# VH-VL binders against q9y8q3, part 16

Target 1, 263 residues: q9y8q3
Amino acid sequence: MRRIGLEALERVLYPVIPVVVTAEHQGRVGGMLAAWWMQASFTPPILAVAIAPERYTYKLVRESGVFAFNLLDFKLVDKAPFLGDVSERLLPGKIREAGLNIVRGEVLGAPLIAEASAAVELELVDVVEAGDHDVFLGEAKAVYTVDDFRGGMWSLETYRPLMYLGRTRRPGPVYRVYLTPRGWERREIEFAGGKLKPLAEKRVRLISRVEEAVKASSSREEAVDAVRRILSEEGLDPSDAEYLVEDALRRAKSYRRRGQSSS
Key: E = the ipSAE of ESMFold2; O = the ipSAE of OpenDDE; V2 = 0.75 times the mean of E and O plus 0.25 times the DockQ between their complexes.

## First folded at step 6 (VH-VL)

Design s14 (framework fv_axatilimab)
Fold by ESMFold2-Fast, scan of step 6:
Structure s14 (fold): chain C 263 residues (1-263), chain A 123 residues (1-123), chain B 107 residues (1-107)
Amino acid sequence: as target 1 above (263 residues)
Amino acid sequence: EVTLKESGPALVKPTQTLTLTCTFSGFSLSTSGVGVGWIRQPPGKALEWLANIYWDDDKYYNPSLKNRLTISKDTSKNQVVLTMTNMDPVDTATYYCAHTVYDLLEGYPFDYWGQGTMVTVSS
Amino acid sequence: DIQMTQSPSSLSASVGDRVTITCLASQGISNYLAWYQQKPGKAPKLLIYAASTLQSGVPSRFSGSGSGTDYTLTISSLQPEDFATYYCQQYRSYPYTFGGGTKVEIK
């Protein structure tokens, strides 16, 4: 690897699957293509997206408190310029001009793109300043999709993700490059299987011992001391005891356990 | 409304480096498609394009001057800076910065211009 | 580089006259052409882009036409405030290039 200038950072982090952020306030529907987004929380479900204060969609989300993420199939690639390269301020109704239709979400009434492969209704939780952008945190209240997820994941027969690769470095007309893989190499890798199986089994035994120790303790201090002993016996770092106790207490409070994450 | 204003030295000696700053308001260089360009005009002569910088930090230079020009932006300060090395009397001109938009529906080259700043190169 | 040739270099006209300025590109520019007006001591003002699209606030007496390599700016009825130098510019490819300018002088 070579060290490169920070001005290349954005380009290094492509390709990505962009989302189309849509929002409405006082009868004005707008949207933008956003490459800088992420899932931020599982419980409650929270998504994050970076929006520059100058964007019209910024104003719509701030004033309404409701917005949506839309995922587009590659068959809609010709719509990307209307969503990413044209300001709503210069072309009011650019979503309609692109030939896309708006439908209302069932829970929040958020404007959703009818042609999208998936859409998520979001209620604004917070806006966090981050340099020249603000990070919008939205709690997901409803999700819509063309796939039934019976296999636990997208069917790539029904969804070919629109991906953004970047901009060409050419004199003259600048080209935005969008792609979808023409073929897929698919792997199913056993979770914690193969060479990692002994470590996975050790982890299961460790977590079980920690949970039992926490249940048997009458105070946090007693639990931490018990877990320190367990870590020492397993040849692990005893200073991790406090983190493991807090993790076990969080799991013990969950009556559903369906939202559990694994490391 | 959109406004731009150029600032920098009025007098430059031959071989010195010129640094010009464009300070703007009414738009942001974080907006997709938006850019700022630099254009110069020697007294009584035609306009000559120098360089463009865009929202995504992509840069274009006039090939005849490329080895002498550097363009940069500070989006948080609403500023674009042009640096030109090895100044010569033939570089005496009024230097302008201007707002530009590249997009697939409404791209246009230079819709709003600064007032210009006169730079004289003399010993 | 794409070379832009404007003609005439200068012209003298009276108020009310129809004025036509031409721009010839050394290769096809696919309507990526702008027209600017510059008054003495002032910055250029965008009049027309995409060869024929009038910029907001520009009087309707200004019009642009042409395609390929040949473009024209027309002022249908010259007004006193129209005495200025006019420049064409191609933005089809870098480097962006300007015509030599056409000075419209009072007769």
Scores: ipSAE 0.000, ipTM 0.408, lowest interface PAE 16.1, mean pLDDT 86

Design s15 (framework fv_axatilimab; at its last look DockQ between E and O 0.12; V2 from the best seeds 0.00; counts 0 for: pae E 11.0 > 2, placed apart)
Fold by ESMFold2-Fast, scan of step 6:
Structure s15 (fold): chain C 263 residues (1-263), chain A 123 residues (1-123), chain B 107 residues (1-107)
Amino acid sequence: as target 1 above (263 residues)
Amino acid sequence: EVTLKESGPALVKPTQTLTLTCTFSGFSLSTSGVGVGWIRQPPGKALEWLANIYWDDDKYYNPSLKNRLTISKDTSKNQVVLTMTNMDPVDTATYYCAHSGYSYGEGYPFDYWGQGTMVTVSS
Amino acid sequence: DIQMTQSPSSLSASVGDRVTITCLASQGISNYLAWYQQKPGKAPKLLIYAASTLQSGVPSRFSGSGSGTDYTLTISSLQPEDFATYYCQQYNSYPLTFGGGTKVEIK
């Protein structure tokens, strides 16, 4: 083996089977594709997932105390960009826009993706700070699956997992890369491309409007009030105003960030 | 009102690591929009930005020096620490820490500076 | 990196003179420009930010102007306390960069 720079760590740890984390608070359902998760305990059954504080799903899990893990078959790979590339905060309903349906879990009422091959209802136990992400620990209360596990393991005739290999790092558009279940070939899907391009453009316009309002404000209170008004006029959640002001301030301190990243 | 003061060694030998502490009062690094930067000035030369740290623990480094610089904060002590490895005589300079406040409509000027601490790198 | 070219590097002036100092950015900086005054042996003091906004407590004889890549600091009637070195700084993009400085000396 050869020693390599720490910037390669994220690349070394792929491929992974990503999980879709779903949660709901105050009638708003959100979800995100997460690559960094694990089982932490058998008794009681506890699962862990790392979520960045700027994610909308972070807020939903913290506020509700209930969430779910969903495992997707590779046949749903075209849905993955909707779960990873656009923010629920400014573009609500992205799960439905992906053509996915939410059903309620029988034990906690957690939002589950109906098309998933398996889902787990989780009750939040703890949130642990870990650098730029927090680790959410959830106790499993119910599990759902399309397989009967007669052989003690998944039948690969009923479930071919989504496997995420990483993102491209070359000139031009960024691609999310998945491994195909047949032959381990690479499936490249453009980041925020195709059907997501209009949604990404709407997000850019909304964020620009928020940034202009923040720049025109003389105080935090004035900025929050201005952003709350914008959100109300657009039919969005006005309780996101403080977060969007904070996000705008973080972007401003970078003195002209390269493009706009999903939050 | 707002005050900052640098502290650290006045003399450093070549190849050693420099550690400087900025102690401040009149503001908190837990306040949204607040940051602290480090700037140096060799004798008779121009100002050179080294690093910034912000309320959300976000860190920025001068790329020409990034592999040598580490910036950290202790908000409970009102301190920001800069570490610079592998010191060389060309690093002889006055080192300043400065408040970088955000005016919501205006951006991030260095509006209050410490007095500076002279660091000489010599055998 | 955005290079800040400041001119002149030095100038000689008399009390009461109008002084102008220019700062050129190698690319557009959208008015994210600050001007600092530094007296010998002292830390810099912020005079102007956002290209033209005076810092509180700064005398009205100081003014900033410009846009895009071209910026100017003007002192309308030089006073004895204004003999110092002046620096421009862009804060549009990281790394933050300063001009080379302009030393304003007694003629």
Scores: ipSAE 0.053, ipTM 0.514, lowest interface PAE 5.9, mean pLDDT 87
Fold by ESMFold2, look of step 7:
Structure s15 (fold): chain C 263 residues (1-263), chain A 123 residues (1-123), chain B 107 residues (1-107)
Amino acid sequence: as target 1 above (263 residues)
Amino acid sequence: EVTLKESGPALVKPTQTLTLTCTFSGFSLSTSGVGVGWIRQPPGKALEWLANIYWDDDKYYNPSLKNRLTISKDTSKNQVVLTMTNMDPVDTATYYCAHSGYSYGEGYPFDYWGQGTMVTVSS
Amino acid sequence: DIQMTQSPSSLSASVGDRVTITCLASQGISNYLAWYQQKPGKAPKLLIYAASTLQSGVPSRFSGSGSGTDYTLTISSLQPEDFATYYCQQYNSYPLTFGGGTKVEIK
């Protein structure tokens, strides 16, 4: 074996089956595709997922204490950009725009994707800081499956999990890459393609404005006030300011070079 | 901190093969998403992209040069090598190597450049 | 291939002037557009990437704007050290292509 650079670490660990994390607070449902999750305990049953503070789902889980994991079939792969590449903050109703429906879990009332092959309701029990992400620990309170899961195992006759390989590395448009049901053949899905492109660009500009404001501020209180003004000017919820400031501070601490690179 | 330096012959005769070496420090081609490119500039003219190579040996070439180009790397030596066959006086230019990158969500253009090396093609 | 048409090819301006340079792509490039500064005898230096994002260490008098096919570099108050040739470059697709350059001469 040969040593490679640490920036390749996450890609070495792919493929992975991503989950869609869904949550609700005060009537607003959001979600995100997450690759960085695991089982953490059998008794009690605890699952973990890493979420950055900038993600709208971060706010929803923090404020509600209830969330869900949703496992999607490969037939839904074309809907992934709506789930993973744009924010509910900038596209209200993105799950509905993807043509997906929300139903309620029977135990916690967690928002579940009706079209999912499996879902797990989770109650937040702890949040652990891990650099530029927090690890959210949730106790599983209910689990749901389609009929393809029988006898305690997936038959995989009609359920074909997403198998995520990461993003493309070539100049120009970025694609998310998945294995197809045809074995090792790859399917590339454009990152925030088509009508989603302006929303992803708006997110980049917003994050840049937030980072500039945080850098120019002498205290967290001053930074939060500045970011509230930015959010108001953009027609966005000023209560998001604390989360965006925290995200910017963590990214600044994590980078030693290239002050304007993405997270 | 990040530096690149081009080396190779200053004078090449027509039809000869040019071999240029880019030696760099402050980054590694074993890092995911990292690449090095070659760009040339004839005297008084605009910049022209030649080739890119990435950490996993993915390679891209300017098709206008009709497969005259070969790019390779030696990660352990922090070097990238460009070979250009059948040199002609029109290929007289300053040749640059430059760092290129890709990060989550955005590609990066050439953010660090070497000082360039002038290559003259004359009989 | 995406052709980049840069204008003007040359301009003269005084210290303190606002200078604009335009770059037109032959097809949409989705803000994958960089601006470089090159002083005589030196390598190019990246000023702006992603159409509008300043590279680290670049003075705030430089700004980029535009979308689709039309992009602009602006120097809000020209300084003596801004005497240089400026290039745009698209990185939307291969082959990577540069504009023809704009030589900025300070009176």
Scores: ipSAE 0.005, ipTM 0.468, lowest interface PAE 11.0, mean pLDDT 87
Fold by OpenDDE, look of step 7:
Structure s15 (fold): chain C 263 residues (1-263), chain A 123 residues (1-123), chain B 107 residues (1-107)
Amino acid sequence: as target 1 above (263 residues)
Amino acid sequence: EVTLKESGPALVKPTQTLTLTCTFSGFSLSTSGVGVGWIRQPPGKALEWLANIYWDDDKYYNPSLKNRLTISKDTSKNQVVLTMTNMDPVDTATYYCAHSGYSYGEGYPFDYWGQGTMVTVSS
Amino acid sequence: DIQMTQSPSSLSASVGDRVTITCLASQGISNYLAWYQQKPGKAPKLLIYAASTLQSGVPSRFSGSGSGTDYTLTISSLQPEDFATYYCQQYNSYPLTFGGGTKVEIK
């Protein structure tokens, strides 16, 4: 083995099977594709996932205390980008727009993806700050699977787990690479390509404005007020300002630290 | 408004190291997809790309100059620094820093440029 | 490395003329081609990206076309302020490379 830069750490850890984290608050159902998750405890059964404050799903989980993990079949690979690239903040009904349907879990009433091969309802038990992300710990309250799960194990007769291998490099178009264990079929999907591009660009502009507002502010309160105005101008919910400011502050701190360590 | 400004010495002696700083505003290198590049242009000649750095500290160099170039960033200061070792009169040029890229989708070309700073290598 | 060959290296034209500049890539660059305008003593200015997308604020008399390896910048009606040097650039892959430039001079 050869030592490589820490910048490549994330990429080294792939492939992984991502989950779609779904949650709902005040009638808004959202979700995101997340690669950074794990089982954290056997008794009680606890799962964990890292989510950045900028993600709308972060808000939904924080506010509701209920969320779900959804495992997708590779057949849904063409729909997956909607869940990872587009924010519910900018596209209300994102999951529906992706061509997916929502059903309610039987125990917590969590929003589940109807087309998922498996789903887990989770009750939030803790949130641990981890740099630019928070780790959400949820206790599993219900598990759902398709018939492919037999005798306590996936048969993989019909279920083809969606795996994520990572994203391509610059400067060309950025693609996310997905795989299935069955024959290692490979799909490269453009990062927020096509019709998603305007929404992606809007997100980038919004985040940039937030970051500049934070930088220009002398206090957190001032930053929040500034971001509220920005959100209002954009026709978005000003109450999201706290989350966006938090995200910007954390990223700024994290990147500063990272830059120092790599110098 | 996006702005970039190059700063550094106007005169460098042969074999010395050139250090240039790009200070920018209107965007942040904490934003996913954002990159900053350096491009130079000898007097009366074409543009030559030197190096790029991105938000995740990913770095790319011109292979012809790779061993001489180091690019780094300070996100908190909105600065990107380029160092070039063993300067030669042939390296006399106007040096530009420029903004590129965004979070989602294809990388942008250099859509915003600094005014450039002339660097002369002479004994 | 992808080589970008611009032609012509220079041309003379009059106000109102249609001007065409060509850029040939040594391999396919999938429309990841940009055009820049540079005036003496100034930094390059982005005109067109993605081969045919006009940058915000750029006059509509500028247009880009092409695919694969062959790309063209067209100025439908040359204006006095358009006399400058133009560069193409591929950003399909590293290293990023520019064309040799085309100087548009007044006839």
Scores: ipSAE 0.045, ipTM 0.646, lowest interface PAE 3.6, mean pLDDT 90
ESMFold2 (binder alone), look of step 7: mean pLDDT 92; pTM 0.948

Design s16 (framework fv_axatilimab; at its last look DockQ between E and O 0.04; V2 from the best seeds 0.00; counts 0 for: pae E 14.1 > 2, placed apart)
Fold by ESMFold2-Fast, scan of step 6:
Structure s16 (fold): chain C 263 residues (1-263), chain A 123 residues (1-123), chain B 107 residues (1-107)
Amino acid sequence: as target 1 above (263 residues)
Amino acid sequence: EVTLKESGPALVKPTQTLTLTCTFSGFSLSTSGVGVGWIRQPPGKALEWLALIYWDDDKYYNPSLKNRLTISKDTSKNQVVLTMTNMDPVDTATYYCAHSEYYDSSGYPFDYWGQGTMVTVSS
Amino acid sequence: DIQMTQSPSSLSASVGDRVTITCLASQGIDNYLAWYQQKPGKAPKLLIYAASTLQSGVPSRFSGSGSGTDYTLTISSLQPEDFATYYCQQYYDYPWTFGGGTKVEIK
């Protein structure tokens, strides 16, 4: 083995089975594709997932206290860009736009993806700060699955788990790489391609405006007020301001390098 | 400072195999996002991309020449080697190697080039 | 393959002139376009990437514009050191392809 730069850490830890985190608050359903999750406890059953404060799903979980994990079959790989590359904030109803349907869990009423191969209803028990993300700990209250799961485990003859291998790092369009062990199938899907490109660009511009406002402010209160104005001017929900300010402050404390890796 | 230099034979006979070596400094092919490519230019003509190899050994070839081209790297020696089989007088050109890099928001197709090495194919 | 058509193939200009070179792609390349300058007997030098982003160290008189299939390199006030051949290159899809070049000559 050889030692490499820490900027490659995430990619070394792929492939993973990502989960789609879904949550709802005040009639608005959102979700995101998350690669950084784990089961943390058997008794009680607790799952953990890392979510950045700027993600709309972060707000939904925090305010509702209820969320879900959804596992997808590789046949749904073309839905991944809607779930991972764009925000519910900028594309309201993005789960429906992806062609997916929401059903309600029987125990907590959590929004579940009807097309998922498995889903878990989670009750939020704690949120732990971990750098530029927070770790959400949820206690599992209900588990759902399809016929592909029988005899206590998955039939890989019928279930093809969606797996994520990371982003390409080449000049030109960036691709997210998805795969499944069954059939050695690999798909490279352009990051925020096609009709999603303007939405991803709008997110970059919004985050830039938020960072600028935070840097120009002398207090958290001043920053939140400035970001509320930005959101209102963009036709977005001003109640999101505190989450976007928190995210910007967390990222300001992180070292960001551009160009090349050190050594 | 990034530098690249091509080396190989100045004269090649028709049907022979050409082997060119690119030796570089100022960067490493173990760095994520870094690649080295080969481009050629016949006298008085346009640039033509031939092949590209990235830090993770991912390789790309011009399809019009793919069955004649092989690109490889030796990361420890800071070298990239291009092999081209069945040389023809039409392959007479200056051959360049060049640095390519991706970083978070963007990337350069070819930001630093070697000086080029002239290869003449004749009997 | 993506074909890059560059025009004009050559032009004559004087110091201080505004020079415009056009590059047309056979399909949309979403701004994955670079411009290079090549002086006689020398290797190409990257001027612009991502259609409009100026490479570090390149004078501000060089600018790139365009979108979709149509791209332009502009030199706002030509200097003696700018007499060279200019090439566009798409890096949207493999194989990467170059334009035919535009030779900028002194009048």
Scores: ipSAE 0.315, ipTM 0.725, lowest interface PAE 2.6, mean pLDDT 89
Fold by ESMFold2, look of step 7:
Structure s16 (fold): chain C 263 residues (1-263), chain A 123 residues (1-123), chain B 107 residues (1-107)
Amino acid sequence: as target 1 above (263 residues)
Amino acid sequence: EVTLKESGPALVKPTQTLTLTCTFSGFSLSTSGVGVGWIRQPPGKALEWLALIYWDDDKYYNPSLKNRLTISKDTSKNQVVLTMTNMDPVDTATYYCAHSEYYDSSGYPFDYWGQGTMVTVSS
Amino acid sequence: DIQMTQSPSSLSASVGDRVTITCLASQGIDNYLAWYQQKPGKAPKLLIYAASTLQSGVPSRFSGSGSGTDYTLTISSLQPEDFATYYCQQYYDYPWTFGGGTKVEIK
């Protein structure tokens, strides 16, 4: 074995089967494609997922305490950009825009993707800070499958999960890369391609404005006030300001650590 | 179209401070991931990386020169400034500024370069 | 610091020749390796990044290969405009460092 740099760490851990995390608060449903999840306990059954504070789904889970994991078949891979690359803040109703439908779980009423191959309803039991992400621990209260799961096992003839390999690292467009159901062939899906590109660019510009406002502020309260004004100017919900400030503060710490290794 | 241009004195006396300005167009340092670096090349010799600054004001310096270098940016003017103190004849070189992109947690190599400016250090 | 050792330091070749330039890193750099071309009096031009990915607008006769510590730039059929000095550069860790260069001259 040879030693490699920590920058490559997440890619060493791929492939993974990502889940779509769905949640609702005050009638608004959001979702995000998440690769960083695990089972944490058998009794009680606890699942964990890492979510950054900037994600709209972060807010929904923190405020509602109820969420779901949805496992998608590879046939839905072209819908992944709607789920993973844009925010509900900037594309309201993105799940329906992807051509997917929401149904309600029988136990917690959690929003589930009707087209999913499996779904799990989760009740939030703890949140653990882990650098630039929080780990959300949820107790599973219900699980649902399609007929492709039978006899206690998936049928590989009909069920092909998404198998995520990460993002490309090159000039030009960024792609999210998946294994196809057949062998080691790769499928590249452009990050926020087509009509989604302006929305992703707007998100980047918004985050940059938030970071500048946080850097210019002498207190957290001042930063939150400044970001509320930015959100209002952009026609966005000012109640998101604390989440965006928290995300900016965590990102700033990450960059300082990187800079110290090079100076 | 991305362009970069270096400006500064062509002649510097030993012990003086060199100030170089990189003026660019076709990109902005307000854009997440964008960076500008400085590289020098003594006549007939290899390239040497000096410094790099990113959109979020993260700064990186060649350790062999760190006490002599300061890099800064003015995003509204599309400029990056490098200062190097205590110049010596060995610092005679062509100085380039170049665009880089930071994506995710790593930087990319220099894809666009200025034309370079020759700086001679002599008594 | 990661030291980059290029070889050869110079070579003489004819139009149509296959040219191979090597670059050795003092430790693994996980394909964070770029190749630049520089003509006299001009700024360097990025040819290849990520060890093997061709920069937009670069002719397909240029290719890069290698992994870990060992990297190679290949020009499959040398053209008159390819007589230049070539540099490798690692961008795996700071400080970013360049190889010593390889001057490709007409034979």
Scores: ipSAE 0.000, ipTM 0.403, lowest interface PAE 14.1, mean pLDDT 87
Fold by OpenDDE, look of step 7:
Structure s16 (fold): chain C 263 residues (1-263), chain A 123 residues (1-123), chain B 107 residues (1-107)
Amino acid sequence: as target 1 above (263 residues)
Amino acid sequence: EVTLKESGPALVKPTQTLTLTCTFSGFSLSTSGVGVGWIRQPPGKALEWLALIYWDDDKYYNPSLKNRLTISKDTSKNQVVLTMTNMDPVDTATYYCAHSEYYDSSGYPFDYWGQGTMVTVSS
Amino acid sequence: DIQMTQSPSSLSASVGDRVTITCLASQGIDNYLAWYQQKPGKAPKLLIYAASTLQSGVPSRFSGSGSGTDYTLTISSLQPEDFATYYCQQYYDYPWTFGGGTKVEIK
């Protein structure tokens, strides 16, 4: 083995099977594609996922205390990037816009993706601060699977697990690489056009304004008030200000560390 | 191989409009995420970003140039055109076109550049 | 607009020297920072993007670091071909802006 830079750590950890984290608060359903998750406990059954405060899903999980993991079939590969790139904050009904449907879990009533090959309803039990992300710990209360799961194991006759290998590097076009265990079928997806770019850029601009406001403030309270005003001006929910300020402050702390790249 | 080449007049009179064309190969502006931008550099001075156009015809301009800029594309010809009105001697510079691509929330800077074309504004 | 303050404007160094160039953004740019090398009469060449990612084909003696508002380009051991002008650029928000440049000259 050879030593490489820490900036490549994330890439080294792939491939992973991402999950879509779904949650609802006050009738607002959202979700995000998450690669950083794990089973944290066998008894009781606890799953964990890292979520940044800026993510709208972060708010939904924090506020509701209920969330779900959804495992996607490779057939949904074209829809998966959308769930990661676009914020529910800026596009209400993101999951629907992605061409996916929501059904309710039977135990917690958690929003599940109807097209998922498996889903887990989770009750939030703890949140652990981990740098620029928080690790959400949820206890599984219900599990759902398609018929491919039989005899206590996936048969993989119909289910093709979606795996994420990472994104390619320059030079040349950058692709996100997805795989399936079925012959390791490979899909390289370019950053999609259409409405993704404008929404992503809008998100970046919003975050920029938030960071500027936080920097200009002498206290957390002042920052929150400033961001509330920004959100109001943008026609967004001012109550999200605390989350955005928290995110900015978390990133600011992380900025003391050198050698990190944007992710 | 990605290549870009700037073309246009080497000499422009004050108050006239400069039209520069960037002809490129090795990529297409029909590809999602692809962008082409213009950057200029006065002799002995720093780089200045002018404009950027994306595959979906989304355009961005340097606000300091007071709406003097217009960027357009012809995807079929692999060309991007920049027009700059009311030229002044202060606009004398080497003008570059360059490739960029927005492939995630962070985008990408200019990774391929043309050789640049010197434009002198003089009466 | 985001202002990029680059320092120093120029420096003299010898082959083998460690060279450090800094770029300060007027606001946080979340590592949306690139470094370019430009030689006389040539177009800029991308060295680093995303603050610390080395562009393909660039020697490993080049490295980028920093976050938030403060960023640094480091040449661990200056080579003869490294005498040039270096620019930082933010592409976090429009308008994209460049630093004033740092000319690395032979001592």
Scores: ipSAE 0.000, ipTM 0.495, lowest interface PAE 11.4, mean pLDDT 89
ESMFold2 (binder alone), look of step 7: mean pLDDT 92; pTM 0.940

